# Designs tried in a protein design chat: VH-VL binders against N-acetylmuramate alpha-1-phosphate uridylyltransferase (murU). Part 36

Target 1, 242 residues: N-acetylmuramate alpha-1-phosphate uridylyltransferase (murU), of Caulobacter vibrioides (q9a2m1)
Amino acid sequence: MSQAPKIAMVLAAGLGTRMRPLTNDRPKALVEVAGKALIDHMLDRLVAASVETAVVNVHYFADLVEAHLRAREAKGLAPRIVISDERVQALETGGGIKHALALLGEGPVFVANIDSIWIEHAGAAVDAVAAAWDPERMDVCLMLASTTESLGFHDTGDVFLSADGLVRFKDAGEIAPLVYVGVHICKPEITADGPDGPFSLLPLWKRLAADGRVCGVAPEGLWMHVGDPQAKLAAEARLAEA
Short names: E, the ipSAE of ESMFold2; O, the ipSAE of OpenDDE; V2, 0.75 times the mean of E and O plus 0.25 times the DockQ between their complexes.

## First folded at step 17 (VH-VL; framework fv_ozuriftamab)

Design u1 (from q1 with light chain Q30N; at its last look DockQ between E and O 0.93; V2 from the best seeds 0.00; counts 0 for: pae E 2.3 > 2)
Fold by OpenDDE, look of step 17:
Structure u1 (fold): chain C 242 residues (1-242), chain A 119 residues (1-119), chain B 106 residues (1-106)
Amino acid sequence: as target 1 above (242 residues)
Amino acid sequence: EVQLVQSGAEVKKPGESLRISCKGSGYTFTEYYMHWVRQAPGQGLEWMGGINPNSGGTGYNQKFKGRVTISADKSISTAYLQWSSLKASDTAMYYCARDWGSREYFDYWGQGTLVTVSS
Amino acid sequence: AIQLTQSPSSLSASVGDRVTITCSATSYVNYMHWYLQKPGQSPQLLIYDASNRATGVPDRFSGSGSGTDFTLKISRVEAEDVGVYYCQQYHSYPLTFGQGTKVEIK
């Protein structure tokens, strides 16, 4: 059993255009769901999983994000915050990690989208990913959810998961039973050979998956993607029922 | 430069078989999915199906499933759309379109292949 | 299948006018894209994921919306913008297009 990462990359540099008008005067990371900012929902989950440091990339309304995080630290709340400055250009998921390589240090890291909220039905979902992590066997470990146990995601799904934990991405026009829900563990250096500028992790994942180096886990729970105002309301309604 | 070049126009009779082609260049052919979209005369766009050229895996619009076959030869970076038995209603412009690999939008299109089926 | 209905089906504008096209879905759609098919040409990508301009697309084009309602805007229409515009959803299979909006210049 490999030790869980102590550092996380928190992706908060998106424009959040689909969240308009809520993002007219603030970044998506600071949109509140059930009275708590999206980024705080994720940070609390990461802290519960014993993450000590969060590297947070910032772009859209970067100063507001940074101020919020500094205020959080001033209240004595973990984790320690390190800012990855993308004010010049948003670099997307892969580019953001590559840009932050020096900040992330050596070893595996969590990577987390701020727009993922979930209700756990069994153990801690993040801990399940950590428990599945095996650096000898895999370079990426994805947190996955059933399309029938998720809200706000596309119905076509993303991947299949074998009994031994191997991930296969769906073919064109194929329906898959599982979706990626915005949290994974990876060796961040896999992004080192990516292009300059913005790029997505998806092509990289597909290449690694073809080599049998992408695994996943689908813990029990309800996952909610908060990508637009309607999804936000739906998430709040479900949280209120919990 | 990414290019999708399709085979030439076809004039066929009902009951005949047909295979049209789409050759990709300027990118790694196996890393992007290829889709087929048809447009009947004076009508809109209709998605037919797609293929992962690397694995050969395919998905179809149920409207066309069983009537058409999508395939690919990755050794020559070419995708195919074929009919075993054409109908007059198959008369249309057929486009191949590349899927960027996320959220399935089509960032590059072929020039189209006009297929005319008449007695 | 998710049906997409565009409004209007056709319009005529003068060069420099503002043009607005809407696309309404029968159910929730998390990804919407827009294409332009100029006369005698293949469709070309304009907007992906509701609001992102494709490479080479002028900034007079913009996209917005979420859920079931999406909008494409041309701030200052030009003669070269003539053609049929289509919205397209990625949420469930089959992938579907709107019926199209024909844009002409007076």
Scores: ipSAE 0.797, ipTM 0.907, lowest interface PAE 0.6, mean pLDDT 96
Fold by ESMFold2, look of step 17:
Structure u1 (fold): chain C 242 residues (1-242), chain A 119 residues (1-119), chain B 106 residues (1-106)
Amino acid sequence: as target 1 above (242 residues)
Amino acid sequence: EVQLVQSGAEVKKPGESLRISCKGSGYTFTEYYMHWVRQAPGQGLEWMGGINPNSGGTGYNQKFKGRVTISADKSISTAYLQWSSLKASDTAMYYCARDWGSREYFDYWGQGTLVTVSS
Amino acid sequence: AIQLTQSPSSLSASVGDRVTITCSATSYVNYMHWYLQKPGQSPQLLIYDASNRATGVPDRFSGSGSGTDFTLKISRVEAEDVGVYYCQQYHSYPLTFGQGTKVEIK
């Protein structure tokens, strides 16, 4: 039996250009949905899953992100915040994790985008990912959602999931039923052999999946990718209905 | 340096078969998807389909499904577009284009293969 | 299929002009990409994900927009910017391109 990670990498370094004009004067992480910053929505989900420390990368409006997070800590709110500074160069998902390896320590971590919001239908989705984590069987465990139970994601999907939880990435021009919704558990050292500087996790995930080392779960619920102002309004409307 | 080098121009008659090729170099061929895009004379761009060279899995624009076959030989880093029976309306420039597998944008393109089908 | 309509279909500009090209989709598109096909050449990627410049693309090119309405701008057009500009979506299959915007430099 594995334990849920107590540390999370929170990816807040993006430029948020699709969210303009809302991101002209703030980072996407601080855009509000239903009166609450995107990063706070995600941090609260992670705290509910017993995360004690969030390593947050910063780049665009980095001082504003840091100030927000320090204000949150000053109010006594978990989790403890550690900043991974990417002001010089945005490093993408894989590069960001590699850059933060010393801060993340050894052992599995959650990795979370800040732009996924969801309504749960049965139990806590982050806990479902942790419950499926088995480091003997996998290096990565993805939180997934059906394309028919999601808003703001592309219709073509990302992955297939076998009955025993193995991930297969779709082929070119193939429609897949599931999309990655921005939360996963990984062994962060999988990034150690990646290039210095920016790189995406996706090629690494495809290689690991070919070796049967990428798993996923698709908890029931409604997932919303808050990627642009229209998606923000749609997410707020759905939250008001729930 | 990433390069996509396509086979030379073809002049064919209706009903003939044809296979054109696209050889990728300067990158790991099996880590990227390859797509085919056609451009009829004086016209815009039209996506035909793509292949994951690692798995051999393909997807087609429904307009071309059953009309063409997309394939790859990963041992020689080459993708193919093939017709079993050409029509005059197949006269076009055909490009291969590389997709790294996320958000399907084409970062490198071949030089194009002009296919002319006439009586 | 998601249809993409570009405006204008063609334009003529002088060196140094600002140029704006729009791309409108028939339904929601999560991302938009832009290409330039110079005369006699293959298309080349200019902008991916609505606003990110591809490697080597000059900063006079910029992209913006979301949802159904996207824009490509050239802040100060140069002689080498001649060609046909295309937008492209991947939100749904088939992947589709706009009809193209021909830019001539006079």
Scores: ipSAE 0.570, ipTM 0.839, lowest interface PAE 2.3, mean pLDDT 92
ESMFold2 (binder alone), look of step 17: mean pLDDT 93; pTM 0.948

Design u2 (from q1 with heavy chain S55T; at its last look DockQ between E and O 0.87; V2 from the best seeds 0.79)
Fold by OpenDDE, look of step 17:
Structure u2 (fold): chain C 242 residues (1-242), chain A 119 residues (1-119), chain B 106 residues (1-106)
Amino acid sequence: as target 1 above (242 residues)
Amino acid sequence: EVQLVQSGAEVKKPGESLRISCKGSGYTFTEYYMHWVRQAPGQGLEWMGGINPNTGGTGYNQKFKGRVTISADKSISTAYLQWSSLKASDTAMYYCARDWGSREYFDYWGQGTLVTVSS
Amino acid sequence: AIQLTQSPSSLSASVGDRVTITCSATSYVQYMHWYLQKPGQSPQLLIYDASNRATGVPDRFSGSGSGTDFTLKISRVEAEDVGVYYCQQYHSYPLTFGQGTKVEIK
């Protein structure tokens, strides 16, 4: 079994326009769910998985994000924070990783969206992804959830998962049972040949999946996408019941 | 430049078969899904279905499932919509539209193919 | 199927006026997009994912909203903006469109 990554890319550079009016005066990363900022929810999960360093990209209200993270460090809270500055231009998921390649170093990394919150039912979900990771077999390992065990995600799903862990992306108009829930392990260098500027990981994943290089795991739990105020309230309600 | 060019207008009778085409250019045809959308005269837009040109995988609006077939020939970057037996109610403008691939919005559209079915 | 209802169904504006079009969904929608179909033309993408302007779309167009309620705004309508506007959801199949909003210039 390969060792779990010690570095994570935390994607916090989004505009969060769907979260308005909550993001009128702050970035999405600092919107609180159940009294804790979205970015702190994710950082706590990553620390629990023994991540030592988080590379965080910033754009919208970048100074507020940076100040928050520095305050976190000042309190003695892990992980170590490294800022990837995207103030000039938001680079999306793929572009953000490419931009941060020098900061991420060599080896596999976690990649995490800040708008993913979940309740675990059978152990740490991030650890399940780490346990499934095999750099000889795969270039990407996706954390997945059933569409019936998730909130705030589209009902069409994203992918199928074979018994041996291979991911297949759904065809047009096809319904898939699993959805990507915003956390994965990858070899960050897969983004190196991407275009300059912003680009999504999805086309890259589809190409890699066609070559059998994308795998996934679907741990037990309830996953919640916090993409708008309604989703935020729904997430808080579920967390209160837990 | 991305372009979707569709086949010409068709005038048919009920019961006849028909296949119309949509040729993509200016991009990698197999990396984007292709969808078909119809518009009856004076009406709005209605999604019919789509195809992954690389694998041939298709999905349909249940309203049209079994009545139409969506296919593609990736060797010539062309998608197809076909009927085995046309009805008068099939009279409409038919558009092919490219799916950007992540959130299923259509960023490029064909010029449309008018299909008229009358006795 | 998720039904989308646009309001109004039609409107007439003067050049320079502010125009607002709403789209209401019967249930939660993660992604909403907007199109314009000019007279005698194919639909063209205006806004994707509620608030992002497509390439080449003037900044007088803006989109907002989430959940079940979405809005398209034209800050200063131009003669070239005449046509029918459609919202479209990607959350569940089948993909569905609003009934359309016809915009005319006085």
Scores: ipSAE 0.808, ipTM 0.915, lowest interface PAE 0.6, mean pLDDT 96
Fold by ESMFold2, look of step 17:
Structure u2 (fold): chain C 242 residues (1-242), chain A 119 residues (1-119), chain B 106 residues (1-106)
Amino acid sequence: as target 1 above (242 residues)
Amino acid sequence: EVQLVQSGAEVKKPGESLRISCKGSGYTFTEYYMHWVRQAPGQGLEWMGGINPNTGGTGYNQKFKGRVTISADKSISTAYLQWSSLKASDTAMYYCARDWGSREYFDYWGQGTLVTVSS
Amino acid sequence: AIQLTQSPSSLSASVGDRVTITCSATSYVQYMHWYLQKPGQSPQLLIYDASNRATGVPDRFSGSGSGTDFTLKISRVEAEDVGVYYCQQYHSYPLTFGQGTKVEIK
């Protein structure tokens, strides 16, 4: 329990171009699903997993994101919010974490996209990731879903998971049973040796996986990638059925 | 800088075997996936399959599985497409194409190898 | 397999025209990409993930859309833009391409 992260990096700096026209006048993080902003869906999940502080990066419509988060705090809602300012340049996933290292501290953190929504069928999915975290075994632990338990994600999958929880990224043209759903735990210092400026976590993850340092869990549930307007409508329809 | 150079045009008869090649340069060959795409004369593009040159792992369009073999020799930065028994319907331009490694798009293409199969 | 239907199948344009090409999928597609095959050449990547311009592609090319309906636009066509344009999906294997849109200059 003492290994569960209390800090989360929340990735809200994306342009949300696939969500247009809904993102023409707001950031993707503030697009609503079932009457609730995407970022609030994710923050509520992180709070339920005992996250105390969310470091939120901002870029596109950054002032709107900050105002929303301050209004959330004014209502007395956890977690505490710290802004990682990327207004001058979007830094991508790896660059964003590296930029925020001083804010994230020394221990493991959650990293969460804002565009995953899910329905839990057995237990809290974020807690399952934390329960699997072991810094002696891994540098990254991914939240995964079966392709048959997901909407809005491609159906070819991303990774295989060994019996002991090790991740292997699929080969070219290979079908894998599991997809990454936008939440993980990592040692944020894995980004420290990355380039200054924007870079993606994916090449780093593939290198770490080759060294046996990437693990994952696939909790039961239904995951929805809210990446575009059709996916938003599908997620709302599915939530109405739950 | 990145360059994919394919072997020359081939004229074959039905039933013959054939292996065509695609040599990558200007990048680390084993860090990118390689795919094969066919284009029959006057027709569109059709994905055949791909390979991870680092592991040798392959995936095929089921239409071509069992009809072609995709392989790679990482020591010479070369991918191959091979038929054990050509058919006239295999007449096409064949392209190798490099896959960045995510989201399955092809950022560099070879010049193409024209394979003509006629009796 | 996911089928992609491009519209129009062909068009003739004058230099400076705005050109719009659509790609419709038979089911939801997470990732859509666009290529140009100039006469006698290999395909070349124009747009990846619906809207991202590939390196070296002029800013007159833009992409948009999501789900089942995607669009490629050329804001002011130039003579060098002649060729066949293809969309390509990644959501399901096999990877599939649209039938192509032939663009000619009058």
Scores: ipSAE 0.719, ipTM 0.873, lowest interface PAE 1.4, mean pLDDT 93
ESMFold2 (binder alone), look of step 17: mean pLDDT 93; pTM 0.950

Design u3 (from q1 with heavy chain D99E; at its last look DockQ between E and O 0.94; V2 from the best seeds 0.80)
Fold by OpenDDE, look of step 17:
Structure u3 (fold): chain C 242 residues (1-242), chain A 119 residues (1-119), chain B 106 residues (1-106)
Amino acid sequence: as target 1 above (242 residues)
Amino acid sequence: EVQLVQSGAEVKKPGESLRISCKGSGYTFTEYYMHWVRQAPGQGLEWMGGINPNSGGTGYNQKFKGRVTISADKSISTAYLQWSSLKASDTAMYYCAREWGSREYFDYWGQGTLVTVSS
Amino acid sequence: AIQLTQSPSSLSASVGDRVTITCSATSYVQYMHWYLQKPGQSPQLLIYDASNRATGVPDRFSGSGSGTDFTLKISRVEAEDVGVYYCQQYHSYPLTFGQGTKVEIK
């Protein structure tokens, strides 16, 4: 078994326009769910998985995000924070990783969206992804959830998962049982040949999946996408019941 | 430049078969899904179904499932919509539309193919 | 199927006026998109994911909303903006469109 990554890319550079009016005066990363900022929810999960360093990209209200993270460090809370500055232009998921390649260093990394919150039912979900990771077999390992065990995601799903862990993306108009829930492990250098500027990881994943290089794991739990105010309230209600 | 060019207008009778085409250019045809959208005269837009040109996998609106077939020939970057037996109610403008793969919006559209079915 | 209802179904504006179009869904929608079909033309992408302008779309167009309620605004309508506007959801199959909003210039 390969060792779990010690570095994570935390994607916090989004505009969060769907979260308005909550993002009128703050970035989405600092919107609180159940009294804790979205970015802190994710950082706590990553620390629990023994991540030592988080590379965080910033754009919308970048100064507020940076100040929050520095305050976190000042309180003695892990992980170590490294800022990837995207103030000039938001670069999306793929572009953000490419931009941060020098900061991420060599080796596999976690990649995490800040708008993913979940309740675990059978152990740490991030650890399940780490346990499934095999750099000889795969370039990407996706954390997945059943569409019936997730909230705030489209109900068409994204992918199928074979018994041996291979991911297949759904065809046009096809319904898939699993959805990507915003956390994965990858070799960050897969983004190196991407275009300059913003680009999504999805086309890259599809190409890699066709070559059998994308795998996934679907741990037990309830996953919640916090993409708008209604989803935020729904997430808070579920967390209160837990 | 991305372009979708569709075949010409068709005038048919009920019961006849028909296949119309949509040729993509200016991009890698197999990396984007292609969809068909119908617009009856004076009406709105209806999604009919789509195809993964690389695998040939298809999905349909249940309203049209069994009545139409979506296919593609990736060697010539062309998608197809076909009927085995046309009905008068099939009279409409038919658009092919390219899906941008992440959030299923259609960023490029063909010029449309008018199909008229009358006795 | 998720039904989308646009309001109004039609409107007439003067050049320079502010125009607002709403789209209401019968249930939660993760992604909403907007199209414009000019007279005698194919639909063209206007807004994707509720608030992002497509390439080449003037900044007088803006989109907002989430959940079940979405809005398209034209800050200063131009003669070239005449046509039918459609919202479209991606959350569940089948993909569905609103009934359309016809915009005319006085």
Scores: ipSAE 0.809, ipTM 0.912, lowest interface PAE 0.6, mean pLDDT 96
Fold by ESMFold2, look of step 17:
Structure u3 (fold): chain C 242 residues (1-242), chain A 119 residues (1-119), chain B 106 residues (1-106)
Amino acid sequence: as target 1 above (242 residues)
Amino acid sequence: EVQLVQSGAEVKKPGESLRISCKGSGYTFTEYYMHWVRQAPGQGLEWMGGINPNSGGTGYNQKFKGRVTISADKSISTAYLQWSSLKASDTAMYYCAREWGSREYFDYWGQGTLVTVSS
Amino acid sequence: AIQLTQSPSSLSASVGDRVTITCSATSYVQYMHWYLQKPGQSPQLLIYDASNRATGVPDRFSGSGSGTDFTLKISRVEAEDVGVYYCQQYHSYPLTFGQGTKVEIK
């Protein structure tokens, strides 16, 4: 029985200031890599994993994001799009999910940044996260990559992963072998008790990990964090080699 | 209301031991990492290392590894920096600084502890 | 270790001047932050992640840049802005700071 979520929260509300000047007149979600918008790269990965609905938060250049997504709908492209409006205030990752709870429905969801691009070596990475999802064992399942198989991420890592998939967050100044690459599955209600307004998922994840409720998987591939103009060019060069 | 309050200035001789402290208040001490930053007289800032106060796990700048010990007592919300044997070159201002998570910047700093080591 | 070089090392400005400070890294940096250390005080966070102002920081401070080259700007310098400005990277350990830029108000 598949446990794969049919709905995804897509985090597109960021200011994209490190991507300047490319984001002076458009949101980061609409910056192109190899002729394709960052958000479209991610939406296509989610559709390949059978996602039916994407809840997309918007803030910076929100009208342009909405227009782009309506154009996708006009072409008949999946997934269905629901907008979570954050024009008044950017809410960060935890705040964004909490704000969208009514739109996300009951049950687990994918959560995806728009600025990770990857090349798969063995099977679909998003499917690997879904295959590892077990709501009895975990509240969060992270997609991870080796620091040595990634570009544009810091080289100190984020987490360790046990043989049975449990996540431990690194200690201060510790080097870990794996980074979070911007895709996970969670029970979105984990954000319900957070503050109204902006907050990050990281403190919540650390508390959940201490209770053994955060797992992860590291599918084989090459991951690229497209965080700035140099990273965009590096990602394009790497995609051209594939 | 977040405050980091450090122990007072110290005057020591080479070879003596010393432990200085940094007490955090106005937040949940175990939810944030604590770091130590050194500033020799007339010099810039140098990261020394940090601690996860919840686990006790530490990481050090290699320049200071083996020269200092970083520890914490979470029951009293206090981090420590300790030398077993001071040198004159350890004369500096020492700051504790609270780290914000995944992007590792220091959002609150202690007032500093001046350590003077002289003959 | 990633070395950060700030330019200029020092400057003297009049109240109301625009000030620009650069920070150049020896290799790619994912996160760059900026601090001000006023005379006799501990450092205080100004800008995190290249361009985000910390809580309570006036909007005359702005940051920009990515990769290896980062900039801090003060649009209209005030007398209280005297001190030493430091950039700090997070990409690799050890965490490193720039050598500092001393800003004096003449």
Scores: ipSAE 0.694, ipTM 0.878, lowest interface PAE 1.5, mean pLDDT 93
ESMFold2 (binder alone), look of step 17: mean pLDDT 93; pTM 0.951

